# Ledger of designs, part 4: miniprotein binders against a7ua95r516to809

Target 1, 294 residues: a7ua95r516to809
Amino acid sequence: ASLSLLSISDLVPDLQFIFFWMSNAIEILYFIQQKSPAYMQTIELMDDKAGSKESLLSATISANEEAMTILEEVIMYTFQQCVYYITKTLYVVLPGLLDCNPFGTEPSSEQCRRAAGVCVCAVCVMPEAVRRVVSVFQTTSDLLQQYQVHSEIQSQMFAYLFFFTNVSLFNQLIDKGPARGWFQRSRVLQIQASVKILLDWAKGAGHNHLAQKFFAKFCSTVTILASPPQQLSQMSWKALCAEHPSLKPVQLHRILTQYQLMAELGPLPIWQPSSEDEAYIYRTVDLLESFENH
Key: E = the ipSAE of ESMFold2; O = the ipSAE of OpenDDE; V2 = 0.75 times the mean of E and O plus 0.25 times the DockQ between their complexes.

## First folded at step 9 (miniprotein)

Design x2 (at its last look DockQ between E and O 0.61; V2 from the best seeds 0.00; counts 0 for: pae O 1.7 > 1.5, pTM O .604 < .8)
Fold by ESMFold2, look of step 9:
Structure x2 (fold): chain B 294 residues (1-294), chain A 80 residues (1-80)
Amino acid sequence: as target 1 above (294 residues)
Amino acid sequence: SPELRELLKEAAEILREAIELAEKLGDPELYRELLLAIAKLIRLAIWLRRKGDPEILKEAKELFEELREILEKARELLEK
């Protein structure tokens, strides 16, 4: 039976199983790729008095191809299962990031510095909502290291997790932000501080380039919303598009509309879309991101 | 399932030894047999987790016996 999972710690046994078998599948695939030429050479050096060399060479090639096909299928399936389990956990904890106050006095452990290395404690405490997200990423990283999963696969997994995180946070902010008051300047600054903690974790974990790539849309959104009115009002639509290429015209237009409303800058639009972009600013089908689009 | 857990533990133990011997093995015939059996063992571990009907459980036990036989032959060759 399917059960709703509450925390990453409940998933550890499932992830341990999957990482064990995935890491070994990867290792054997690599072994076949690296050792196959040497074994083919061994066959070529055999005494071929019974004519068995050609049969053995053909059987070895066929077995290698079958084994590699099996292993590739296993790796794909196990990777997808890892992503499924971990993103189920992320889906539950990510919305709290938009409501939390990293400058606040909410209860926190005095574990500002951990053995895993990333802590934001000089000015801010880590709020519980941010800690829960970091815990998912850190537990994933620790398990991948424990089972010695190939570094390329580890990078691909965090690319998926950061993509999922970006889509989830962006969609929640755009869709629910007006009703939840998330476009108020004080809330945007709190959200910006919370996201910085996640970005600092990613940098310390060696995934800075992935975080820069996959958080770009959400980070651009928060950067615009956090800008002082005097600075933002001096920027043209074209300049904003150039500064924030990750945002589609409909997305940028919606963000600026919400900014103008919450900053009480009047009903007259400040930013004039270019003529080619004006055709796209009302395409509501492009407003929210797809979890399938990466 | 307790039986499933014990089978998966056994599969992991067989895998560990099989990998060690595969890295040392120079015989082309045993090389191809061992690597293909290892790939099938890994896939079977995933299938056992996903569904554990009696046919798959029987296939698992047969594969474990086959792989143990291959490992014994590999050990004998490495002692020569």
Scores: ipSAE 0.630, ipTM 0.879, lowest interface PAE 1.0, mean pLDDT 82
Fold by OpenDDE base, look of step 9:
Structure x2 (fold): chain B 294 residues (1-294), chain A 80 residues (1-80)
Amino acid sequence: as target 1 above (294 residues)
Amino acid sequence: SPELRELLKEAAEILREAIELAEKLGDPELYRELLLAIAKLIRLAIWLRRKGDPEILKEAKELFEELREILEKARELLEK
């Protein structure tokens, strides 16, 4: 199937199966971890009938180790599969987030129009491009809740998805932004508004801290680009580094250079990197984020 | 196979009940049997994602019967 046609809804049946076994495996693993010591103690307290106790204990330990190993493998595998499928859907919908105009009268989603009433829910009032992204996250959240997946695994899942989203959006903005006009203030404000809607959703879903943490780099970039020239031109390199610690020197330098070009500002000595950072601004290998750093 | 998926789902339900009973009984042999059955079930579940092998369905049916026996044993132990 063409990646362009892949929706999260098409993956729900497969995801349901994966989440079912993920949840079961986690539950069973916790059970074993909690109860195994008590069972071992019970065996230890049994009357020693001619070495049967030691053999039973050894056999139980071996069975426990095997079961736990398999369960851990299943949890890891199912987690990776979920991430794989969900990130594929994100890959398709995320570019739309950079191109959308959230201030435009985009028609309400066809799905909500078919319901007899104008749904005024927060999702229905979202721009279509934002709604598509939110739908991926919401579906993921709903499935995790439906199958009562352990909260820690839910947090790890969203951490990775937010990480992936941030890397994807950041890299696209840095790489294609100048050519696409995304560095223009009007476009940046649109992007900022779209991201705010996503962050508001994350807050409402209980993932505020994770969203703030993992979107920091993209948000910092958008914040800098959204800043008026009069304000940004008064900020030193050191001040910008301090305010945006998530950005590497090479990234900040790239953003400022493109900003300068877009705003038709002459060279600004105040944005000159420090002597300490001078060597790092030329590390082009560090310009784009890696998906492997998670 | 839809049949295999349903069978494994039922097996998981039986396993949950057996775990609950085992927790109440504190029987180490029952616990060991349960652990081995868990390992088998999880292996079969992983294989379900692979090509529908008729041998897997047979193994799943055998496991299902094994789990039923474990559950019955657990119930008998609770009644004593």
Scores: ipSAE 0.196, ipTM 0.657, lowest interface PAE 1.7, mean pLDDT 84
ESMFold2 (binder alone), look of step 9: mean pLDDT 73; pTM 0.597

## First folded at step 11 (miniprotein)

Design y1 (at its last look DockQ between E and O 0.74; V2 from the best seeds 0.00; counts 0 for: pae E 1.6 > 1.5, pTM E .700 < .8, SAP 72.631 > 70)
Fold by OpenDDE base, look of step 11:
Structure y1 (fold): chain B 294 residues (1-294), chain A 80 residues (1-80)
Amino acid sequence: as target 1 above (294 residues)
Amino acid sequence: SPELRELLLEAAEILREAIELAEKLGDPELFRELLKAIAKLIRLVLELLRKGDPEILKRAKELIEELREILEKARELLEK
């Protein structure tokens, strides 16, 4: 089946099953962790009836280890499966975010219109491309809440999803941006507005800190590109590095070079990398972000 | 398999009740039996998630019976 046809809604039944067992496994694991020491102590304090105590203790330890091991495996597996399915849906919808014109009058989703008539919820007033992205995150949030998944796991899930989103958007912008005209000021402003809607959603969902942290590179890139030429041309390389610490020297250099080309600016000595950074600006291997090692 | 998913949900409900009772009783033997049942249940879940063994349905039914027995033991202990 073409990845293009995969929607988050189609995956909800499978995700529900996975989230259910992820949550249950976490709850059970926590229960065992909290209660096992007390039970072991209880066994230790029992009267030694002809070796029965030692055998019971050994058997209980073994059963505990087995249960803990398999629970951890299920938690890890279910987490990975959730991430896998959700990131697949993100992969499909994220490119639309870069092409989105949030200032245009796009009709609200047909689905909300059919169900509730005129839905004026924050999601329904979003541009379609943004709404599709937000829908993935919202569905994830709703499922996590529905199954009362531990807050730490929720945080880890969103951390990864924001990381993935940032890497995907950043890499697409850097790689395809020049060819697709995404570095043009008008297009950049559209992208900036779209990202702001996403960040506002994240803030409303209680993930403001995570969103700011993990979207830093993409946001920095968009901020630089959205800057007026008169303003940006007055900023030194060092100042830009300091203001945008999430960007590697090679990334900043590429962004500035493409900005220069787009804005038809001549070479700007003020943007010349420092002697310390000069060796790093040519490390093209570091230009794109990796999905690995998160 | 919808049937298998429903059976596993039932198993989870029985297990939850058993956990609650076991926690109240503080019985080490019951706790050990509960741990074994947990391991069995979670293995079945893992196998189902991996789309493995076609015999999972049979095992799930057997596990439900085991869980019911554990629950019954817990109830009996609570009545003493």
Scores: ipSAE 0.524, ipTM 0.835, lowest interface PAE 0.8, mean pLDDT 89
Fold by ESMFold2, look of step 11:
Structure y1 (fold): chain B 294 residues (1-294), chain A 80 residues (1-80)
Amino acid sequence: as target 1 above (294 residues)
Amino acid sequence: SPELRELLLEAAEILREAIELAEKLGDPELFRELLKAIAKLIRLVLELLRKGDPEILKRAKELIEELREILEKARELLEK
């Protein structure tokens, strides 16, 4: 579909409508869960003079189960639609994080620089590429709050958005990094700073634990690549696996290979995979992550 | 489409009113009827969210009117 060209702001009217119905369905489901037992009790306490008490109870139980099942389906469908549209916008903006420089000294706009009076370059700390990603997360957060979506559903949505972000950034870094020069130390440090801005946003928004969990693979990759050679060359394969359990053997091996090339290191015996991992470092099908893996 | 959005907003209003009324009810049979009507309308809302089919739009409008009549009778009963 042509949705790959839409910004998050273009999707807000549709997202508002979907979040509205998600919230409605959650509220109705909560009502049924809280009130149905009271009505069942009322039926049980009724005088059974006409002999219809058991039939009324059975019919009420049946209606309750049908309503709850349908409401759960609406909640699931609306959740899936939200993440579908939101991740389409994320897919478009995420690559820019790998190419931007968060250490710029000038403000992001001429108006920002003029309004400050003097050169206050540190005041505008968020690069445009990072701002575009944060805008997607912030807009999502604002919509969830606006429609008072249950906090558990909000957490599940950000868990998926952070998972999606991790997969996108990791796959692009591994796949395109050599050709784009992203493994150069100065570039890795810029990438690390850009991710730090995202992590700070997540912490301020109350999602720090989710971001730490779901960005682990990408963050581990950047941490390894940013390590000084004298420090990293002293760590064995087993030690690196233990420090970075989010990385599969083939992924860790690829990262170390790129590190050797960029740091101009020769082969290091201490980085030889364990016998347990020896067969797995060649599983090229496991190198990139799937976007469909929840 | 605008027609679909207007119908779905109308459905949300009726469902909210049904919940409000059901909180005040002490009549198990009327509660069961409201719950059954709510379930039917929610099923049609799901189908409308997936596809704005004209036949489903017509059924949803009819069900909204049916639920509105149930709510009116229930409100009259609650007055005394």
Scores: ipSAE 0.550, ipTM 0.853, lowest interface PAE 1.6, mean pLDDT 81
ESMFold2 (binder alone), look of step 11: mean pLDDT 77; pTM 0.666

Design y2 (at its last look DockQ between E and O 0.57; V2 from the best seeds 0.00; counts 0 for: pae E 3.7 > 1.5, pTM O .636 < .8, SAP 72.582 > 70)
Fold by ESMFold2, look of step 11:
Structure y2 (fold): chain B 294 residues (1-294), chain A 80 residues (1-80)
Amino acid sequence: as target 1 above (294 residues)
Amino acid sequence: SPELRELLMEAAEIFREAIELAEKLGDPELYRELLLAIAKLIRLVAELFRKGDPEILKRAKELIEELREILEKARELLEK
């Protein structure tokens, strides 16, 4: 699979069309909801001279119900199509967040390199991998605003995009982390800094609450891994579970086990689960998150 | 497909005009005619997204012409 073939900019013409249609469907639905009672009342007050009042009222009720049902289906379908295309692009760029180094002054482009000697710009500070992810979020935000999509729909879309981001990053860290060296402390601190840049974007875009809610699992994971070994070893299993409720026991156990192995800690059984938690931990199906469960 | 995109753009423009005229006119019979035609067209569009059947596309174009006729009737009534 080629990482450069799924750019968000390649999808913009199709996304513009889908957002336009979704926005129109929402406006028509709103019109029906606001005007239908008035038209029903007008029919009920009509002179039944031709004997057609009952038939007209029945036909109007049926038309309203049919139209509203279809519009709700269209809105849901277009929303799902937007999310599908956007998450396809996002899936391609997200792994780079786990490999990048946000601490260096290493220009991502020739233009940023030439400016580095004079002043540090926002482009020079942001790693290319982080920039690619932010570009997907920012392009989505710009399209939603361009087509004046209702703020509630915009929030729902970013809720899903943040949910998808969290699931993708968490699953890759758990599944590929040992082989890729992502549990090493220097890498964890780099990952933490990259996530902070994303959270800062979300705050500036007005989505801070959604980001805090939907990134909780991945952020908890990074917080644990970034903790100094001396601090972490003094916390009991019960305290860690209570401090990180977004993590299932199997997930917390996996993270702590990998931390011990990569931090070269000795055999410390202080994180021993209870027998009840051990039964839950052996549910291998509970380790990875589903993209369809939010 | 380009034909589907053209149809959807035409439908969107007609829907916007229909809403505007229905709001200004306030005629219950015209509202019912527009709503019925819009519902039928939206159902055919949903079928086109699922199937892409040329016969469904043809029927959708016929409904667009029906909507244009209803809108012309509405414009004439508004002028009176």
Scores: ipSAE 0.223, ipTM 0.689, lowest interface PAE 3.7, mean pLDDT 77
Fold by OpenDDE base, look of step 11:
Parts: structure tokens; C-alpha cells; sequence
Structure y2 (fold): chain B 294 residues (1-294), chain A 80 residues (1-80)
């Protein structure tokens, strides 16, 4: 089946199975971690019948270590599988976010229309492209809640998904943006509005801090590109670096160069990199974000 | 498969009960047996995700029966 046809809904049965086992493994691991010390103490307090206590203690320690190792492997594997499937669906829907016009009256999806009542939920009023992205995150959230996955694992899952989303959107914008016209102010404003909807969802879902942290690069890029020429042309390289610390010098330089071309401003001396950054602006290897550094 | 889902649901119920019983009994030997059986079952289920092997399903069923036996022993100990 072409990757293009894979929806999150198609993966839900498989994801449910994976989340079920992940949750169970986490619960058992947590139980072992919390209760094992008490069990060891209980064994230690038992009357020392000649050599049996030490043997029992050793056997129990060994069993705990083995069980914990197996559980950790299962948790890691199931986590990776969840991420793999979810990121595949994100990969398919994320490009639509950059092309989305959130200011247009796009018809609500047929599925919400079939329910006789106009669902006025925040998701139903979203542009289709944004809704598809949010649907992936919401489905993930719902599954994590359904299976009562430990909060730390939920946070790690969303951290990775936001990271992946940021890298994907950032790289697409930097690489394809000029050719696709995404650097045009009107298009940037559309992108900014779409991202805001996503961030608002993340805030409502309790992931505001993670979203702010992991979307910083993409948001900074969009913020710069959305800035009026009159405002941005008054900002020095140093000021821009300070305001957008998530951007590497090479990234900021690329964004400003493309902005300059799009806005037909010509060379702006005020945007000239500092002597300290001059060597870094040509490090094209650092231009695009890597998926591996998380 | 539907059969695998049912098996997994059953396993989950067994696991929950096993954890609760282990907490109540405070028996380190029973605790160890339960932990090992649970760990083995989880491993097999994880392997079922990799390989749709009917032999793994059979082993999983056998482990569930083993867990049921351990749980029954645990229940008997609580009634004493």
C-alpha cells in the first residue's frame, strides 16, 4: 500500500495492541521497582534458617534483574514501534500543513457532517490540513490515556513527535520553501496561523512547554519570515541571533538571504554576520536539522 | 488476529491480579515466580509482534495457563 494512503485510523488497531503491551510492561516494571526493596527487606528480616535466606535473597535479586531487563526491552521496543507508525502518518500529512490556507472556508470533513449535529468542537472548525495533523496527535493522546500509560512515557512520546514535526516542517520550509512560494508573506502568514492552531491544541492537551521547546526553530523561522520588511530591516544580525537562539548562524543567514530575495531588499549591511559567526554561516551541513540527534 | 487480542486481554487481567496478589501476600517466592512468568509472557507477546508465528501463540497460551496456576496457588495462600 502506497505510504500516501496510510491514515492514522488505519493504524489504530495495531497501535492499540502496541500501547496495551507498552502500558502493561511499564506498570509491571514500576511495580517491581517500587516493591522490590520491601521484598528484599522482608527476606532480610526472616529468621536465618541455615543458608536458605541468603540463597533466597540472591535468587530474588536475580529474578528481579532479569524481569526488569526484559520489561525494559519490551518498553523500548513498543515505544519505538509506536513512534515508527505515528511518524509515518505524520510524514504523510505534514506537507499539507505548509500548503494550508486556514483563512479559507474549507468544508468540514464528511465524517463530522454525517453526525446529524454540527460538531462545533475546536477540531471540527480546523482547516482540513491542520485537522489531519492534529488528528494524529489527538489519536496518540487518546491511546496513551486509554491505556493509562505512565506520564513520563507520554511526555517522551510527545517530545519526540513534536521534535519530528519541527524537524520535518523546518527542513521542508528551508529546502522547498523558496520554490513553493512559502517564503511569500501571505503564505507565511497562513503557515503561522496553521502552526498557531497546532500549538493551541498542544496547550489544550497539556503539552505547552514541550511544544514551545521543540517547535522553537520552526516558529522562529516563521516569525522572521512573517515580519514586515520595515521591521526586520531594522534588526541587526546580533539582535536576530539573540531573539532567535534556536537558529544556528547558517540557518539564520539562509532565512535572511531568502527573505531578502523575496522582498527585493538588496544587500542589508545590518544583517551582516559578526566576525565570530562568519565562519559558521557557510556550514551547509548544519543547515537542515537531523532526525538522529534526539 | 482476534484470537491474539483475546489472549492478550486475558493476559492483562492475569497480570493485574498477579500484581495485586503479590502485594497482598508479601511472599517473596510467589513474587519471584509471578515476575518471571509475567516477564516470559511479555517477551513472547513482543515476539509475536515481530513474527506472526503460531508456535509463539501456543507458547503464550501455555504461559497463561502457568500464570493461572500460580494465581490459584496465591489465592489458596490468601484463604489460609
Amino acid sequence: as target 1 above (294 residues)
Amino acid sequence: SPELRELLMEAAEIFREAIELAEKLGDPELYRELLLAIAKLIRLVAELFRKGDPEILKRAKELIEELREILEKARELLEK
Scores: ipSAE 0.166, ipTM 0.655, lowest interface PAE 2.1, mean pLDDT 85
ESMFold2 (binder alone), look of step 11: mean pLDDT 75; pTM 0.632

## First folded at step 12 (miniprotein)

Design z1 (at its last look DockQ between E and O 0.81; V2 from the best seeds 0.00; counts 0 for: pae E 4.4 > 1.5, pTM E .600 < .8)
Fold by OpenDDE base, look of step 12:
Structure z1 (fold): chain B 294 residues (1-294), chain A 80 residues (1-80)
Amino acid sequence: as target 1 above (294 residues)
Amino acid sequence: SPELRELLLEAAEILREAIELAEKLGDPELFRELLKALAKLIRLVRELLRKGDPEILKRAKELIEELREILEKAREELEK
């Protein structure tokens, strides 16, 4: 109940605090790594006053090691906390993406209407369900930029968020898709259009490569389901495996089986798995993606 | 608490200023003191992120006073 009301905007104050300390810890760690050797050398060049130099050097090394260790712990912890809070908000809004009709006239966001009247920016023209997902990513991007977080950490953050999004959307589509009618051609085309809007945003935000990499499985699934029966029925199992290497044999088999049922095609010998893949198509444990294998 | 967050932000600002002064002075003793103070600050941040303990507020105030003393010593040395 409480999670359904959680918006990214509600978490911004807490996220700001976490991002602040993550950024500061990274900056300070970098500073220590660069400056500590010079300070150690300065101590080594001092006149040896009855063993005081050695004791000072030892004490400085110990203080440096302690500070660096704690900084690394804080960086890891703050990163994990950011991911945890942001993924919770994604968990709430992602199901709406699968139910979205992007071809309908939905009203622009209330925020843009209040501030500027009729805003025609790319975000304001997005369907509400897509806009909610994009808002989570945009807020994350804005916070990372605001606190000038190192580019490598930004890339790792978005890699994980895209991974999480792909796993969530893929698993929901495979598990609930048949019952929800998401395998119907008209619904698939809506999903495809919604995902395209998200990918276009990622491209505009400078994350095109990461998005293409981590959304490959979900995009492949949607592409297969969006294919006309006349076209897909001409493709062999081997050809489909080659075109969609991100899909495991059990996943491809499930998609094709559900497609066949939806399109009323009957059994298609051309879609029969190869003898090599036949043992793998029954591995139901591999059907859904795991959140742990990132 | 909002008060504790503000205190930790203040501590971070004081520490940044002290680091800048330490760089100008090139004093290894001052650098060591700053590293120790930094370790204490980051530890408090870690504890705040994990637990809302009222004892953290007291420790944060003590740390701010320690940092102010370090900063003042650094300023005095720079003026010599």
Scores: ipSAE 0.218, ipTM 0.680, lowest interface PAE 1.8, mean pLDDT 85
Fold by ESMFold2, look of step 12:
Structure z1 (fold): chain B 294 residues (1-294), chain A 80 residues (1-80)
Amino acid sequence: as target 1 above (294 residues)
Amino acid sequence: SPELRELLLEAAEILREAIELAEKLGDPELFRELLKALAKLIRLVRELLRKGDPEILKRAKELIEELREILEKAREELEK
């Protein structure tokens, strides 16, 4: 129906075209950057018998600068188009991670353990909701490899995709979690397991540092929610802030409030915000993350 | 659309070959001509990526022929 409902496989032909041109523009830009000084030096060493050396040098500099500027614009445009299409598919599949039960669909279920005592490959046993997300990341990785895109650009693309994923999951958990029952401990443990499968993919794909950096807020949220009440009730507000620096005060306050409801705990004095944070816990404009702040 | 994709692929291949020949020849005037033609073509590629009307496609085909002429010139110089 709409672009936001398309799977990544539906977009591959258009993505192939965009990646192809992005890769070529990058290679041409790097070639010019590496070779242009040598050509300029060649002109500067020329004999100025006809008085044309400065004119040739000036024209060559002008053409060089124009080409590099336009190549940079094409690289930026094609990168933005790739990200746009890929994140549209991510937006459709990411909510399923929050409803997923990775323990009930894995071959390590009770039926699987009775039939076989060995592990099966991770892709074959991956829950469908996780598989749909991994498919988007894996397809992106395959396209980047197919078109030999420069490694720095590959890293930038996955940095944004992980940023987008973190914002989407965090916002949905905070916004819809109460109505969907996502703050129940059994559900949080299921979410944690699903995200671990995704993080394991990122590590195996060579993006561990990026995933750790850009998933920090969502992972901190799940870690707090998964903590046993006996352990979490021993941690002060200040200690929680120090352990989870990615969380804003309004976010931590909301998470602890939902935890109290789930665990049937009354207000705890140890969770009273510090004086410096009290002004920030009511800033609802800061509760949800923006997709534009990468 | 398929014709546009083929045309842009051809342009990229011709450009890469022309740069390689310019490097082997060591000719700064050929390098300048290459950069000038590249700038024109890339400006049209930017417009084609935003919209793909027939007039822009026609201009791109003309610039690809210009690139081919630069390539033939470089090949002839190398065979000297």
Scores: ipSAE 0.155, ipTM 0.647, lowest interface PAE 4.4, mean pLDDT 79
ESMFold2 (binder alone), look of step 12: mean pLDDT 77; pTM 0.687

Design z2 (at its last look DockQ between E and O 0.86; V2 from the best seeds 0.00; counts 0 for: pTM O .691 < .8)
Fold by OpenDDE base, look of step 12:
Structure z2 (fold): chain B 294 residues (1-294), chain A 80 residues (1-80)
Amino acid sequence: as target 1 above (294 residues)
Amino acid sequence: SPELRELALEAAEILREAIELAEKLGDPELFRELLKLIAKLIRLVLELLRKGDPEILKRAKELIEEAREILEKAREELEK
């Protein structure tokens, strides 16, 4: 099936099966971890009948280690599979976020219209492109809650998904932005508004800290590009580095160079990198973010 | 396959019952047998998740039957 036709809804039955076993494996692992010490103590307190105690203890330790090892493998595998399927769906819908005009009156989704009224819920008023991205995250949240997955695992999953989303959006904006006109102020403001909707959703879902942390690079880029020329031209390289610490020198330099071209600004000495950063601004290998660094 | 999903659900129910029985008995031997059963069932689940091979269905049925026998023995011990 072409990646273009893959929706999160199509994957729900498979994801449900994976989440079911992930949750069960975590629960069983927790049970074993809590109960095993008590059972070991019970064996240790038994009357030593001719070495039977030591053999039973050894056999129980071995069985415990085997069970825990296999449970950890299942948890790891199911986690990886969930991330794999969910990131595939994100990969399909994320490009639409950069092209979205959130200020346009896009018709509400057909699904909410089929219910006998205009739903004015926060999701129904979202632009379609934003709603598609939010739907992936919401479906993930709903599944995690449905199967009562441990909060730490939920946090790790959302951390990775936000990381993936930030890398994807940042790389697309830096690489394709100039050619697609995404560096134009009007388009940047649209992107900024779309991202704000996503961040507001994350805040409402209880993931505000994770979202702020992992979207920092993309948000910094959009903030710089959304800044009026009169304001940005008054900020030094050092001030911009300090205000946007998530950006590498090569990334900041690229953003400012493209901004200068778009805004038809002459060379600005105030944006000249420091002597310390000058060696780093040409490291093009560091320009785009890697998916492997997380 | 739907059949594999049903067997997986049955395996989960068996595991839950085994845990409950082990908690009631407080028997180290039963706990050890439970751990072995958990290891076998979870290994089977991992294989189901990875390959979905028809041969796994046969192994799954055999393991479920073995698990039922273990539970029956545990129930008998609880009644004594």
Scores: ipSAE 0.452, ipTM 0.803, lowest interface PAE 1.0, mean pLDDT 87
Fold by ESMFold2, look of step 12:
Structure z2 (fold): chain B 294 residues (1-294), chain A 80 residues (1-80)
Amino acid sequence: as target 1 above (294 residues)
Amino acid sequence: SPELRELALEAAEILREAIELAEKLGDPELFRELLKLIAKLIRLVLELLRKGDPEILKRAKELIEEAREILEKAREELEK
């Protein structure tokens, strides 16, 4: 059956089954890796005259390789399936982060909206758009912990989810920002506040280092756009590149162009690209990021 | 497909028992046989995860019965 709603809660039963087997396969693979050398040595120390020593060793090596190969296939398949389903839900909810107002005039849920006229303190201050993204991350974290998935695999999962989030937000901002007014300073400050909520979640969940690494491009973009004109106009192209190494020259150039338009700045000589970078500011193939993991 | 899920959980039980026996026994030939069993059961699980093919149900029941016989013999050897 096809569903119209792509919320993460609809996927939990399928994700539970997939995480269960990913975790089991990882544990079995680890067991085989830890035990096989000892058994191989035991065979090598057996009777030299028996004649069957080489046959048993060869057969054991073959069985070991077959088992590890299929376990690796299951681990890769289950990881890919989890990523596919989770990023499908992220893709649907992420654009809302660029439109929401985290400085809050309305409650974020229907029940909180109905109660807002009576409540002195907003019970659902987090914007609904931010809550939906956090819910995907939190649900994923809860499932990984529930099935005791190896910590290295948990880190790889969130590395990809943060990478996907960064690419999606960056591409949407670059593509739709001019038409949607997302480069206006008040909107950039709203976006910055929404992203801070995600970064705070990542820190509290123990993924601060991954968030710092994989959100870098989008965070750099927002940091530049949020800078007051008097501060940003003092920074040369070279200084901006050094402070924001995650941005490609074509991306930095586009961001500064949009900043000039919205901040009412004319062309600034200090923002002229270095001679080294001038060839790259028009490479449109480098403007948007790919969702493919390298 | 609750039937396929239930069968996969039976495979998980078998795999846990196979690991336990492999840890307790020092017999390299039995270790090799348990590796073969693990590979077969994991391949079954991969097929259940990818395809959900109804024919898998029949093959799975046959494999699980074979697996329980292997584990029973291994437990008897351990008790000696």
Scores: ipSAE 0.641, ipTM 0.888, lowest interface PAE 1.1, mean pLDDT 83
ESMFold2 (binder alone), look of step 12: mean pLDDT 78; pTM 0.696

